# Ledger of designs, part 25: VHH binders against Protein leg1b (leg1b)

Target 1, 342 residues: Protein leg1b (leg1b), of Danio rerio (Zebrafish) (Brachydanio rerio) (q4qrf7)
Amino acid sequence: AVVTENGLPIQWRKAPSDLSHLPISNTGVQVNPWVYSQRMTMLKMVINATNAYMSSMGPGEQENPLWSLPLQLGWKLKSGRLADPTPDSSSTCGSEASDPVCISPLSFFGCVNYYLSVLPFLAAVETGVVSSGGHQMLIQVPAEVAQDYCSSYSDCSTKHPNTMAKWHLFFQSLRQVSQSKESDFNKKDSILGLMWAAEEESIQTASGACTERQKLYSSPEVSFQQSSVNLGAFISAAHYHASIERSGKFMSHLPSRVLQEADSPPNIADLSTEENHALYMLSWMNSINQLLGGSLVDLWRKAMCSAQAREKGQAFLDDLILDPKFPGSSLWSIICVMSTSC
Below, E stands for the ipSAE of ESMFold2; O stands for the ipSAE of OpenDDE; V2 stands for 0.75 times the mean of E and O plus 0.25 times the DockQ between their complexes.

## First folded at step 10 (VHH; framework vhh_enristomig)

Design q06 (from k02 with T100E Y103W W104F; at its last look DockQ between E and O 0.01; V2 from the best seeds 0.00; counts 0 for: pae E 21.2 > 2, placed apart)
Fold by OpenDDE, look of step 10:
Structure q06 (fold): chain B 342 residues (1-342), chain A 119 residues (1-119)
Amino acid sequence: as target 1 above (342 residues)
Amino acid sequence: EVQLLESGGGEVQPGGSLRLSCAASGFTFSSYWISWYRQAPGKQREWVSTISTGGSTYYAESVKGRFTISRDNAKNTLYLQMSSLRAEDTAVYYCARSYEPSWFQFDYWGQGTLVTVKP
């Protein structure tokens, strides 16, 4: 899949750097996250505001682990996963050709991404990491599915207290951790731990809110959706350093289009070998996890018991997803061995 | 010119049924999300139901299981089948066209049709 334009997320440069162009009322700034550029702007603001705290990640702004979020959004756009999935839909929403580009409310991944963009943005604003200019941020919600979304920090905190608390903690801790006397290695691990805790909870929250949308997709796509959610748990547990480069490389192996009923990895003709492999491995992991009643993820979490273990875990995940020659049959055995080493 | 014209309103007893229609003209009906709204006396306009271009349907919790939204693209008509009507369903019912890409804006509204549920 194409996941970058000139080394940046899809349409990154088209998105404003702030929300100053939006109307300001007495009640606050109205943000429409269903406009692609506005959603991207929220993410952009978060990344830009957090760069100063991410020195432990490595040199340069490209090492900010939050880059995975806008890259994911871009991938979703390019792969058609922000569009209305309903059969015979004539809507152009979610298409790159749409002007302005929008995100379909019926999009599963668009729905999931909402919780990974709006919630962290609101938390960043609330904690003062992102400047609001003294204005309250108000989030527009689709009237048709308003029950699935929240409209402000307070509303989101009420509806999703655990998720917002984790984001709040992440942003609140950034300065403290970055200024601590800890080693860069420890700072990095701590920041990633806080970030992924929040992201993982967001994905779980989204899974609940977005589940009905899965009915609109093919069986293979739904399987992929579930696999993606599970992958999030693995990545989270390993405190994956999701720099722009690493995230881009990882996501480039994700399917470049929405899967259809007839699609069967690893033998999807119009997908690359890398895409087929990644899709197959994700499916395999999901299948094993289901067969084991979720214990695979638990075992993995146990295996990620230290920063050193997590580093090995990251390498393992890269090999698993990115290497077409990775022996999938060894997945369980490898994880078992890793878990016993803690 | 874009037009939406509601019809089918009237008086009905509690527990009764009524079918509303919204005739659309002046645009490609099949390309738009269409919604029903209602406004009761002294209350704000509230969302009732929406049907997507692909035929997906959404309902307010207050009408879920009782109302059914549908569309006939060949006739450029939106329908709302209402059953098990209650007094609290009394309102002027409006159809509205969604303006894409904005899900929050409706560029055209009908004039509305009155539904009165009373013994």
Scores: ipSAE 0.000, ipTM 0.209, lowest interface PAE 14.4, mean pLDDT 91
Fold by ESMFold2, look of step 10:
Structure q06 (fold): chain B 342 residues (1-342), chain A 119 residues (1-119)
Amino acid sequence: as target 1 above (342 residues)
Amino acid sequence: EVQLLESGGGEVQPGGSLRLSCAASGFTFSSYWISWYRQAPGKQREWVSTISTGGSTYYAESVKGRFTISRDNAKNTLYLQMSSLRAEDTAVYYCARSYEPSWFQFDYWGQGTLVTVKP
């Protein structure tokens, strides 16, 4: 899939850098996360505010690990995954050609992304990492789906306390970890650990909250949706460094369109070898983990026992997903061996 | 025709060293993951080590720190340097090529080379 425009997320340049253009009342700023550019602006504000604390990731702002969030939003737009999935819908949401570009509240990945954009934004504002300009953030949610989407820091903390606590801890800890006397290697691992704990909790929470939307998709697309959630557990345990470059490379192997009932990875004719391989490996990892009652993920987590082990785990994930010739027979035995070394 | 030819096996005393080679032909060697497996008498084949196209190396716990896998893409050859050999390392050693990542299948195997570590 196409995941960048001039090295940046899809339609990044169209998103304002702050919310100053939005209506402000005596009760707060009205933010509509169903307008693509406004959701992207939330992520842009979070990245801009956190760059100062990310020097341990390497030189340059492109190394900020939060880049995975706007990149995946862009991939979802480009691949048609923000559109209304209902049959015969006249909605133009999820189309790059629409004006404004909107996100359907019925989209599965639009729902998952809400938990990876609005929730971290609210936590960043609450902790003071992102400035609100002295205004309350009034998050708009359509009444028809209000049960699926919390709309304030307080509301989200009540409905999803573990998720919000992890995002709060991540933002709250950034300055202290950044300024500590630890090596850059250890600072990097700590920041990534806190970030992925929050992202993984968002993904797991969203998989439950967004479940009903899966009924509107083909069986192969639902399988991909489920395997994407499973992959999150592997990435988070390895503290994967999700810079623009690394996230962009990974996401370019994700499918460029919504899957149809006839699609059978790894043999989908209009998808690339790389896209077919990634689909196959994600499905295989999810299937094996399910067959073993979750023990594949458990062994992986045990294997990710130190910063050195996690660095090796990141290299393994790159080979597993990005190398079309990766032999599947080695995964189980390698993970078993790695976990026993801890 | 795909061919994998192992060599370098033999008899060795405990604590000794051997280097195994696997000469590959009939395919683009540099584009494939290549593995070493072994099979002791009366037992199932077990995985020993794997090297990716990108050079990442993986080892079974029983051989980690004692065995080193490497590849020379210019010579179409896979190597296994074995050191600190033990009686339990006695087996026929095979190199194997993966044709796809599916359910622990390899599409081509060598005929094997016998390694015997005398008690």
Scores: ipSAE 0.000, ipTM 0.122, lowest interface PAE 21.2, mean pLDDT 84
ESMFold2 (binder alone), look of step 10: mean pLDDT 82; pTM 0.835

## First folded at step 12 (VHH; framework vhh_enristomig)

Design r01 (from q03 with S56Y; at its last look DockQ between E and O 0.02; V2 from the best seeds 0.00; counts 0 for: pae E 14.0 > 2, grease 26.5 > 24.2, placed apart)
Fold by ESMFold2, look of step 12:
Parts: C-alpha cells; structure tokens; sequence
Structure r01 (fold): chain B 342 residues (1-342), chain A 119 residues (1-119)
C-alpha cells in the first residue's frame, strides 16, 4: 500500500503544527478528531513534543517510535479504511478528495485510531508534555456514538482507567527515563516498553469499543481487522522500534484496499505478492492463537524476556510478515525454541 | 440557511404515546444524520436518537425499545414515535444535524417541542 508522501505520512504537510487556528471558548479549545488534519495535528504535536526525549532511539527525529501512529492513519486513509462503511451513504468521509478530509465515526479503523490518537494526546496534555496554552482540550464526539468515544482526560480516565493510566505513565516517565544514567540500549528498551504497554492497552480497549462497526464489513475484512488487533500483542511484547523507515516498510505490505467477500488470502489477484503474504500470515497468527486459547501469544510474551530477546523478536516479526517465502507452519516451533531460553 | 421545526409535543399520561415531527429545510436532508435531543429544566441537553442514510438507527440506552426514529426523505421530515412514556421523559425535544464531522454541524438546532408526562 502507499504509506508515505515525500518520506512523511499522507497529508502530513497539510496538517498544522498546533491547534492555535481553532476557535477558543470560555470552556476551552474545540477539537474535531473527525477532521483528518486535526487528528493528524494531534499526532504531530505529540511527536514534536517527544523528540527531545528520543535520542536513545538513534540519530534524528525519524527514529521517534511514535511515527507508526500517523503512518497508520495515512495508510487507513489511502486504503479506504476511514470511509463510512454504511451502504447507500452519501458521506464523503474517508475520501482524499473531500474538503475537509474527514473520518467516519462508523469506520472500524477510524475508531481504533481514535484510541491511538485522541487518548495519547489527552494524556500528553495532562502530563504537560504537550502544551495546552492554558486551555482545556474539548474533543467533539457526535452524540449518537458518544458511548464509544470518551471526550476529555477525565472522561477517558473514568471510562478507560487502565488505558489512560498507561498513557499517563508513558508521558510522565519519558523525561526521567531519557535523562537516566542507563545505557542508550536500556533507555531505548524502557521507553519502547512503556510506549507499547500503552498502545497495546489502547488496541485492546478499542477492539471492544469498536466491535459493533465490524457488522458493516465483509467477512474477509473483519478477519483482517481481528488479525490486526492480534498482531498488536506480538509487536508490543517485542518492544518494536517503529521508526519512519521500519513502519513504512511494514505498512507498505498491508492491503491497499478494503477486502471484499470474494477475497481469499493469499490469492487475491489485484493485491501484490507482499500484500497477500502479510494478510495470510496475520490470519495464521490470529487463527492459531485462537485455536490454542491464547497460548501462542503467551509463549511469545515469555520469549520476549530481555532486551536482547526482544531485539531478535523484532527481526523475526520482520521476516515473518515481510518475507513472502516465510512458511507460517514453522511459527509455533520457532517461538517454542525462543521461549526455552527464558 | 438551515431550518428545523419541531412539532407534536403535548401532555400524556404515564405509559402513553406521542409522535414528534421535525420539518427540515436549507440542506440536503437525505444526506445527513438527523437526531433528536431533549433537555429537562436545569439539565444539560442529552441525545435521544439518530437516523442516518440507509435507515440505520441509534438510540440512547434510556429510550431503547420505547422510542422509534424514522424519516421521510420525500417530505424532508424526521419523526420520533414515543411509547411507554415515563415521567423522566418530560423535556423539550429538539431535532438537529449531528453528523458530517465538522465544527459547524453541532450548531444547528430546532426551536424545540415540549413533551410533558404527567406524574
């Protein structure tokens, strides 16, 4: 799939660097996360504010591990996964041609991304990592879907206390970990561990909150949605370093369009060999884990027992997903061998 | 210019029924989510129900199974059929545009119609 424009997320340059252009009322700044550029701006603000604490990731701002979030938002736009899935809708949401480009509240992946953009943004503001300019951030949520989307730091903390606590801890700890006396290798692993604990909790929370939206999609697309949630458990346990380069390569193998009822990975004629392989492997990982009652994920987590093991786990995930020749049938046996070293 | 005009409010006994109407003009009615909200005295406005293109409907938990939202695109009219009414349903009921995510869509409200459920 197309994931970048000039090395940056889709429509990155169109998104303002802050929210100063929005009207301010006595109650605060009204932010509309259903406008693509405003959701991208929230992610841009988080990345810009955290760059100072990311030197252990490597040289340059492209190494910031939060880049996966705006890249996946861009992939969702390009692949049609922010569009309104309802039949006969005249909505232009999710189209790059709409003005403004918007995100449908009924999109499954738009919903999941909300938990990976709005919630971390609110936590970043609350901890002071992102400056609020002294204003409360008031997130617009259409009333008919309000049960699925919390709209303030306090509201999100009440509805999703574990998720908000993990984002709060990540941002609260980021400065201290970055300035500690640990080696860069250990700082990197610690920062990634805190970040992925928060991201994985968001993904798990979103999989529950966004579930009803799956009824509007084809069976193959729902299977992909579920497999994507399962993949998060593997990536988070490995403390995957999601730089622009690594995230871009990974996401370029994700499907470039919404899957249809007749689609059957790995044999979808209008998708590339790489896209078919990634779909097939994600499906295998999810199916095997479900059949084994969660044991595949549990064993993987056990195998990710040290920073060195996690580094090898990241390389394994790259091979598994990105190499079309990788046989899925060896997955269980390889993970078993890795776990015996712990 | 957007206009929303509610009607059909009145007094009913507990357990009774009412049908509210909202006549809409100034926008492409069939292309939008159209919603009912209500506001009791001294309370914040609360969402009641929404209908969108394709006939999909959404309801607040407090009214599920008792209220039915519908629309007639030929007449540009939204309806709310209310049944099994309770004292806590007493409020001024408003219709509103509530979708197409943009800042401006949250600003369009009707004048309201009063529903009173006698204790």
Amino acid sequence: as target 1 above (342 residues)
Amino acid sequence: EVQLLESGGGEVQPGGSLRLSCAASGFTFSSYWISWYRQAPGKQREWVSTIRTGGYTYYAESVKGRFTISRDNAKNTLYLQMSSLRAEDTAVYYCAKSYEPSYWEFDYWGQGTLVTVKP
Scores: ipSAE 0.000, ipTM 0.251, lowest interface PAE 14.0, mean pLDDT 85
Fold by OpenDDE, look of step 12:
Structure r01 (fold): chain B 342 residues (1-342), chain A 119 residues (1-119)
Amino acid sequence: as target 1 above (342 residues)
Amino acid sequence: EVQLLESGGGEVQPGGSLRLSCAASGFTFSSYWISWYRQAPGKQREWVSTIRTGGYTYYAESVKGRFTISRDNAKNTLYLQMSSLRAEDTAVYYCAKSYEPSYWEFDYWGQGTLVTVKP
């Protein structure tokens, strides 16, 4: 899949750098996350505001691990996964050709991304990492699906206290960790740990909130959706350094279109070998984990017992997903071996 | 060379109407987002309205329902129809083009035209 343009997330530069152009009511700034550019702006603001704390990640702003979020959003747009999945839908929402580009409330991945964009943004604002200009941020919610989303920091905190708390902790800790006397290696791992704790919880929260939308998709796409959620657990446990480069590379192996009923990885004709492999591996991982009642992820988490182990875990995940020659059958054995090393 | 030339400014009474124009040259006008900004005396420049390539229009809350942005691509001209003008609308109004086609960032500004709303 295409996941970048000019080395940045899809339509990154079409998104304002701040929300100063948005309507201000008596109660606050009205943000519509169902407008692609506005959602991107929220992510942009978070990344820009956190760059100063990410020196331990490596040289340059590209090393900010939060880049995975806008890249994911872009991938979702580019691959058609922000569109209305309803078969007979005449809506152009979620199309790149739309102006403005919007996100369908019926989109599963759009729904998931909501929890990975709006919540961290609100937490960043609340903690003062992202400047709000003194305004409260109010999030517009589609009326028909209002139950699935939250409309403010307070509302999100009420509905999803654990998720918001983890984001809050992440942003609140950034300055402290970055200014600590710890090694860059340790700082990096700590920051990533906090970030992924929040992201993982967001994905879990989203899985619950967004699950009804899966009914609108093909079986293979639903399988992929579930596999993606499962992958999140592995990535999170490994404290994956989701720099723009690394994330971009990883996501480039994700399917470039919505899967249809007839699609069967790894033999989808119009997808690349890399995409087919990634899909197959993700499916395999998820299937095994389900078969084992979740114990695969648990074992993986156990294996990710140290920063060094997690670094190896990251490399393993890269190999697993990105190398078409990777033997998926070895997944269990490798994880078992890794777990014994802790 | 990119040029943006605003016109149509003047004095108007509260409740009155005024139409601003921005003549564009030196770039493919139809490919760019075009915006109006304004700067009141002693205040920072603020965004007023944007019209995108597809014709979608966006307005600041302070002018929503009163101002209408439009464009004539054949004439390379941007317009701002202002109605129900208020004293707080007094400002120099600027037009701006996006940095690149269909981008939010702006890199060229006109010299502005003064709008004064007073009894």
Scores: ipSAE 0.021, ipTM 0.439, lowest interface PAE 5.1, mean pLDDT 92
ESMFold2 (binder alone), look of step 12: mean pLDDT 85; pTM 0.854

Design r02 (from q03 with Y99S E100Y; at its last look DockQ between E and O 0.17; V2 from the best seeds 0.00; counts 0 for: pae E 15.5 > 2, placed apart)
Fold by ESMFold2, look of step 12:
Structure r02 (fold): chain B 342 residues (1-342), chain A 119 residues (1-119)
Amino acid sequence: as target 1 above (342 residues)
Amino acid sequence: EVQLLESGGGEVQPGGSLRLSCAASGFTFSSYWISWYRQAPGKQREWVSTIRTGGSTYYAESVKGRFTISRDNAKNTLYLQMSSLRAEDTAVYYCAKSSYPSYWEFDYWGQGTLVTVKP
C-alpha cells in the first residue's frame, strides 16, 4: 500500500497547521472531522504540541510515536477504507479526487479512526497540551449516527470514561515524565506505555461502537477488520515505537484495497507478496488467539514483562509481519519460551 | 440556484395526520441526502428525519413510528407523512439539502411550512 507523499502522510501538506481558518461562533470553533483535512489537522496539532516532550524517543521530530495516527489515516484514504461501503451508494466520500475529501460516517475504519483522532485531540485540548486559543471545540457529528460518536470532552468522558481517562493521563503526564531524572530508555518506555494504553482502549471502544458497520463489508474484509483490532493488543503490550519510518514500513505491507468476497490470503493475485503475507499472519494471530480463548495474547503480555523484553517483542513483530519468509508456525512456541523467561 | 419549497402545513387535531411536501430545484435532487427539520416558537431548530440517496431512512426518537419520510426522484419532491400528531409537534417544518452528494452535513434549507396541532 502507498502510505507516504514525500516522506509524510497522504495529503499532510494540504492540511492546515491549526484551526484558525474554521468558523468561530459565539459558542466555539466548528470542527468537521468528516472532512479529511480537518481530521488530519487535529492529528498535526497533537504531534506538533507533543514534539517538545519526545526527546527520549531519539533525535528529531520523526521519532514522535504519534506519527502512526496520520499515517494510518492516509493509508485508509489510499486503500478506499474511508468510503461509504453501502452497495448502492453514489457517495464520493473517501475519494482522493473529491473537494473537499470527505470521510463516510458509515466507513468502519473511518469510525475507528474517529476514536484515534477526535478523542485524543479533545483530551489534548482539555489538558492544555494543545492550545484552543480560548475557544471551545464544537465537533460536528451527523445526526443519524450521533449515538455512535461523542462530540466534546465532557460527552466523551461520560460515554467512554476509561478511554478519555487514559488519553487525559497520557497528555497530563508527558511533561513530567519527559523531564524526570530517569534514563532515556526508561522515559521512552514509560511514554510509550501511557500512549499505547490510551490507543488500545480507543481501539477496543471503537470495535464495539463501530461493529454494526461491519455488516456492510465482505467476509474477508470483516476478518481483516477483526484481525487489525487483535493486532492492537500485541503492539500495545510491546510498547511499539511507531516512528514515521517504522509506521510507514509497517503500513506499506497492509492491503492497498478493500478486500472482496473471493479474496483468500495469502493468494490474492493483485496484492503483493508482502501484502498477502501480512494479511495471512494477522488472520493467523487472530484465529489462534480466539480458538484459545485469548491465551495467545495473554502469553504475549506476560512475555512483555520489562522494557528490554518489549524491545525484543517489537523486533519480533517486525519479523513476523514484514518478512514473507518468516516461519509463522514458530509463533506459539516462541511466545511460550519468551513468557517463561519472565 | 438551489430552491426548496415546503408545503402541506396547516391546523390539525391531536391524533390527526398531515403530509408535507418539499419541491426541490437547482440541483440534481437524486444525488443528495434530504432532511426535515422543525423549529417550535422560542426553541432551537431540531432534526426530524433524513432520507439518503439509496432510500435508507432515519428518524429522531421523538417522531419514530409516527412520521415517514419518502422521496420521489422523478418529481424532485421530498415528503413527510405525519401521523398521531401531538401538541409538541407544533412547529415550522423545513426541508434541507446536504452540502455535497451523499454527505451528512446540511447547509441549504427552505422557508418552512407551519404545522399547528390544536390543544
Scores: ipSAE 0.000, ipTM 0.184, lowest interface PAE 15.9, mean pLDDT 86
Fold by OpenDDE, look of step 13:
Structure r02 (fold): chain B 342 residues (1-342), chain A 119 residues (1-119)
Amino acid sequence: as target 1 above (342 residues)
Amino acid sequence: EVQLLESGGGEVQPGGSLRLSCAASGFTFSSYWISWYRQAPGKQREWVSTIRTGGSTYYAESVKGRFTISRDNAKNTLYLQMSSLRAEDTAVYYCAKSSYPSYWEFDYWGQGTLVTVKP
């Protein structure tokens, strides 16, 4: 899949750097996350505001681990996954051709991304990492699906207290960790741990909120959606350093279009070998984990018992997903061995 | 010019039924999502139901199972069949069209029709 434009997320440059152009009511700034550019702006603000605390990640702003979020959003747009999946939809919403580009509230991945965009943004504003100019951020929510989304920090905290708490902790801890006397290696691991804890919880929350949308997709796409959620657990446990480069590379192996009923990885004709492999491996991992009643991810979490172990885990995940020659059959054995080393 | 004209409102007893109509003009009716909203005295306007171009329907939890939204594209008319009416259903009911074809945002409302549920 195409996941970057000139090394940046899809339509990154088209998104404003702030929300100053949005209407301000007596109650606050009205943000519409269903406009692609506004959602991207929220993410942009978060990344820009956190760059100063991410020196332990490496040299340059590109090392900020939050880059995976806008890249994911871009991939979802490019691959058609932000569109309304309902058969009676005649809108170009969710397409790059739409003006302005919008996101369907009924898209599964759009729904998941909502929790990975709006929630961290609101938490960043609440903790003062992102400046709000003294205004409350109010998030527009379509009435038809209002039960699946939240509209403010307070509302999101009420509906999803654990998820918001983790984001709050992440943003609140950034300054403290970055200024600590710990090694960069330890700082990096700590920051990533906090970030992924929040992301993982967000994905879990989203999975619950967005579940009904899966009924609108093909069986293979639903499988992929579930596999993606499962992958999130593995990535999170490994504290994956989701820099713009690493994330871009990783996501380039994700499917470039919505899967159809007839699609069967690894033999989807119009997808690349890399895409087919990634799909197959993700499906395989999820299947095994389900077969084992979730014990695979538990074992993986156990194996990710130290910063060093997690670094190895990251490399393993890269090999597993990105190398078409990787023997997937060795996954269990490898994880078992890794777990015994803890 | 876009026009939405609601009708069918009136007084009804609890448990009764009422059918509202919305006559639409000034846009390609069949291409848009159409919704019902209502506003009770002293309360904010709330979403009631939406029908999409392909006929899929959505309902607020408060009216689910009691109200039925439908459309006649040939007549450019939206309907709301209300049954098992309750006192809390008393409101001015508005029809609305989506801002864009097959889009979730609504930007135009009619003048409304009053529904009063009284013993």
Scores: ipSAE 0.306, ipTM 0.719, lowest interface PAE 1.1, mean pLDDT 93
ESMFold2 (binder alone), look of step 12: mean pLDDT 83; pTM 0.836
OpenDDE, look of step 12: ipSAE 0.104; ipTM 0.607
ESMFold2, look of step 13: ipSAE 0.000; ipTM 0.241
ESMFold2 (binder alone), look of step 13: mean pLDDT 83; pTM 0.833

Design r03 (from q03 with Y103W W104F; at its last look DockQ between E and O 0.02; V2 from the best seeds 0.00; counts 0 for: pae E 19.6 > 2, placed apart)
Fold by OpenDDE, look of step 12:
Structure r03 (fold): chain B 342 residues (1-342), chain A 119 residues (1-119)
Amino acid sequence: as target 1 above (342 residues)
Amino acid sequence: EVQLLESGGGEVQPGGSLRLSCAASGFTFSSYWISWYRQAPGKQREWVSTIRTGGSTYYAESVKGRFTISRDNAKNTLYLQMSSLRAEDTAVYYCAKSYEPSWFEFDYWGQGTLVTVKP
């Protein structure tokens, strides 16, 4: 899949760097996260505001682990996963041709991304990491699916207290961790741990909130959606360093289009070998985890018992997903071996 | 019933200082964002400063470095310490409460207190 434009997330440069272009009233700024550019702007603001705390990640702003979020959003746009999945829908929403580019509230991945964009943004604003001045941020919620989303920090906190608390902790801790006397290695691991705790919880929250939307998709796509959620658990546990480069490479192996009923990885004709492999491995991993009643993830979490172990885990995940020659049958045995070292 | 009562306004010379207070009641003060607004004669109401639930403070560019917003949650009171006052700071100053805890819309306003900066 195409996941970057000029090395940046899709339409990154088209998104304003702040929300100053939006109308300001005495009640605040109303942000519409269902406008692609506005959602991207929120993510952009978060990344820009956190760069100063991410020196432990490596040299340059490209090492900010939050880059996976806008890259994911872009991938979703390019692959058609922000569009209205309703059969024979005449809506152009979610298409790059739409003006402005919008995100369908019926989109599963659009829904999931909501929880990975709006929530962290609101937490960043609340904690003062993201500068918004004295302006209040109001989040527009589509009326038809209002129950699935939240409209403010307070509303989000009420509806999803654990998720918001984890984001709050992440942003609140950035300055402290970055200024600590710990090694860069430890700082990096700590920051990633906090970030992924929040992201993982967001994905879990989203899984619940967005589930009804799965009814609108093909069986293979639903399987992929579930596999993606499952993957999130593995990535989170490994404290994956989701730099722009690593995330981009990883996501480039994700399917470039919405899967249809006839699609069966690894033999989807119009997808690349890499895409087919990734899909197959994700499906395999999810299937095994389900078969084992979730114990695979638990075992993986156990195996990710140290920063060193997590580093190895990251490499393993890369090999698993990115190497078409990786033997999926070895997944369980490898994880078992890894877990014994903890 | 939610109540906001501003006080501390008065006449002051340019370069002078003044401290405004806003006494809040009828809601959990510590859970809400609280802001100062002001309205000069013939002008629209403008934002001055906000203090969020986490303690973060924000200021309009026109007052940055001169005004300090603070809150005492134990006393349910908002403060605005104004220094280096200018003629253009002349206005009725209002305190405002956010609509919901940690929310961004304001639903209650005080009656205001007049600040006049003149030689």
Scores: ipSAE 0.000, ipTM 0.261, lowest interface PAE 10.9, mean pLDDT 92
Fold by ESMFold2, look of step 12:
Structure r03 (fold): chain B 342 residues (1-342), chain A 119 residues (1-119)
Amino acid sequence: as target 1 above (342 residues)
Amino acid sequence: EVQLLESGGGEVQPGGSLRLSCAASGFTFSSYWISWYRQAPGKQREWVSTIRTGGSTYYAESVKGRFTISRDNAKNTLYLQMSSLRAEDTAVYYCAKSYEPSWFEFDYWGQGTLVTVKP
């Protein structure tokens, strides 16, 4: 699927670099994350503010591991995954052609992305990594779905204390880790570990909070949604370095449209060989893990026992998901061998 | 011409019940989200309840279990059944039409109907 525009996330240039244009009330800045460009702006502010602490990732700002977040938002827009999935809806949300582009509160991936955009933004503001200009950020939430979302740092901390604590720790720790006497290799692994602990917690929280939206989709799309949540556990355990280049490559293999009832990977005619392979492997990883009561993920986590092992794990995930010729049938035995090396 | 006409308000004792109605015209009623809002004296207008085109219902925490929203698409009418009323429910109640793509933005309000729960 197409996941970048000129090497940047979809509609990145349309998003302002800050929130200075938004209304300010006595209670704070009013932010509307249901406008696509405002979600993108929150992520842009977080990336810009964290770049100074990411030198251990390699040369250049494109190595910042948080690039995965605006790239996945762009992929969700491009693949139709921010739209209202109900057949009765006349909503144009999730359409690139709408002006402004909006995000449907009924979208599963729009809901998941809320937990991967708004929550980290609020934590970044609270820790001072992102400047608020002295104002509280007040997140607009549609009244009809308010029970599914939180609207401020304090509200989110009350409703999802573990998730907010992990994002807070990540942002709070960035300067200290970046300034430490550790090697760049160890700094990189530490920063990625903190980031993925927070992202994985958001994904797990979102999978519960957003689950009712899954009943609005086809069975193959729900299976993909579940497989995507499962994949998060593998990526986080490996401390995957999600640079703009690596995230873009990964997401280009993800399906370019919402799956329909007749779709059956790896044989979906209007999807590429790469997209079919990625879908098949994601489904297989999720199915094996469920059959084993979570043991596949547990073994993977044990195999990811050192920074060196995690680098090998990242390479394995790239081969498994991105190379259609890679023999996925040996997944279990490869993970078992890796885990015995710890 | 879009019209929303609320009725059914009145005075009631604590613990009592009322049924509010909102008669809608001038738009395809079945295609829109319709909501109840209320405004107590000296307060900002607050959301009470919403019903979607597919029949799903949503309630503010302060009214869950006491209020029931419903719609009759054949009559173009929205209802709010209120029970176990309290003094803090005293307000002018409005129905509102929302236009996609945004559920939380109103296109049109009714004139309101006053509900008074005696202290």
Scores: ipSAE 0.000, ipTM 0.140, lowest interface PAE 19.6, mean pLDDT 84
ESMFold2 (binder alone), look of step 12: mean pLDDT 81; pTM 0.823

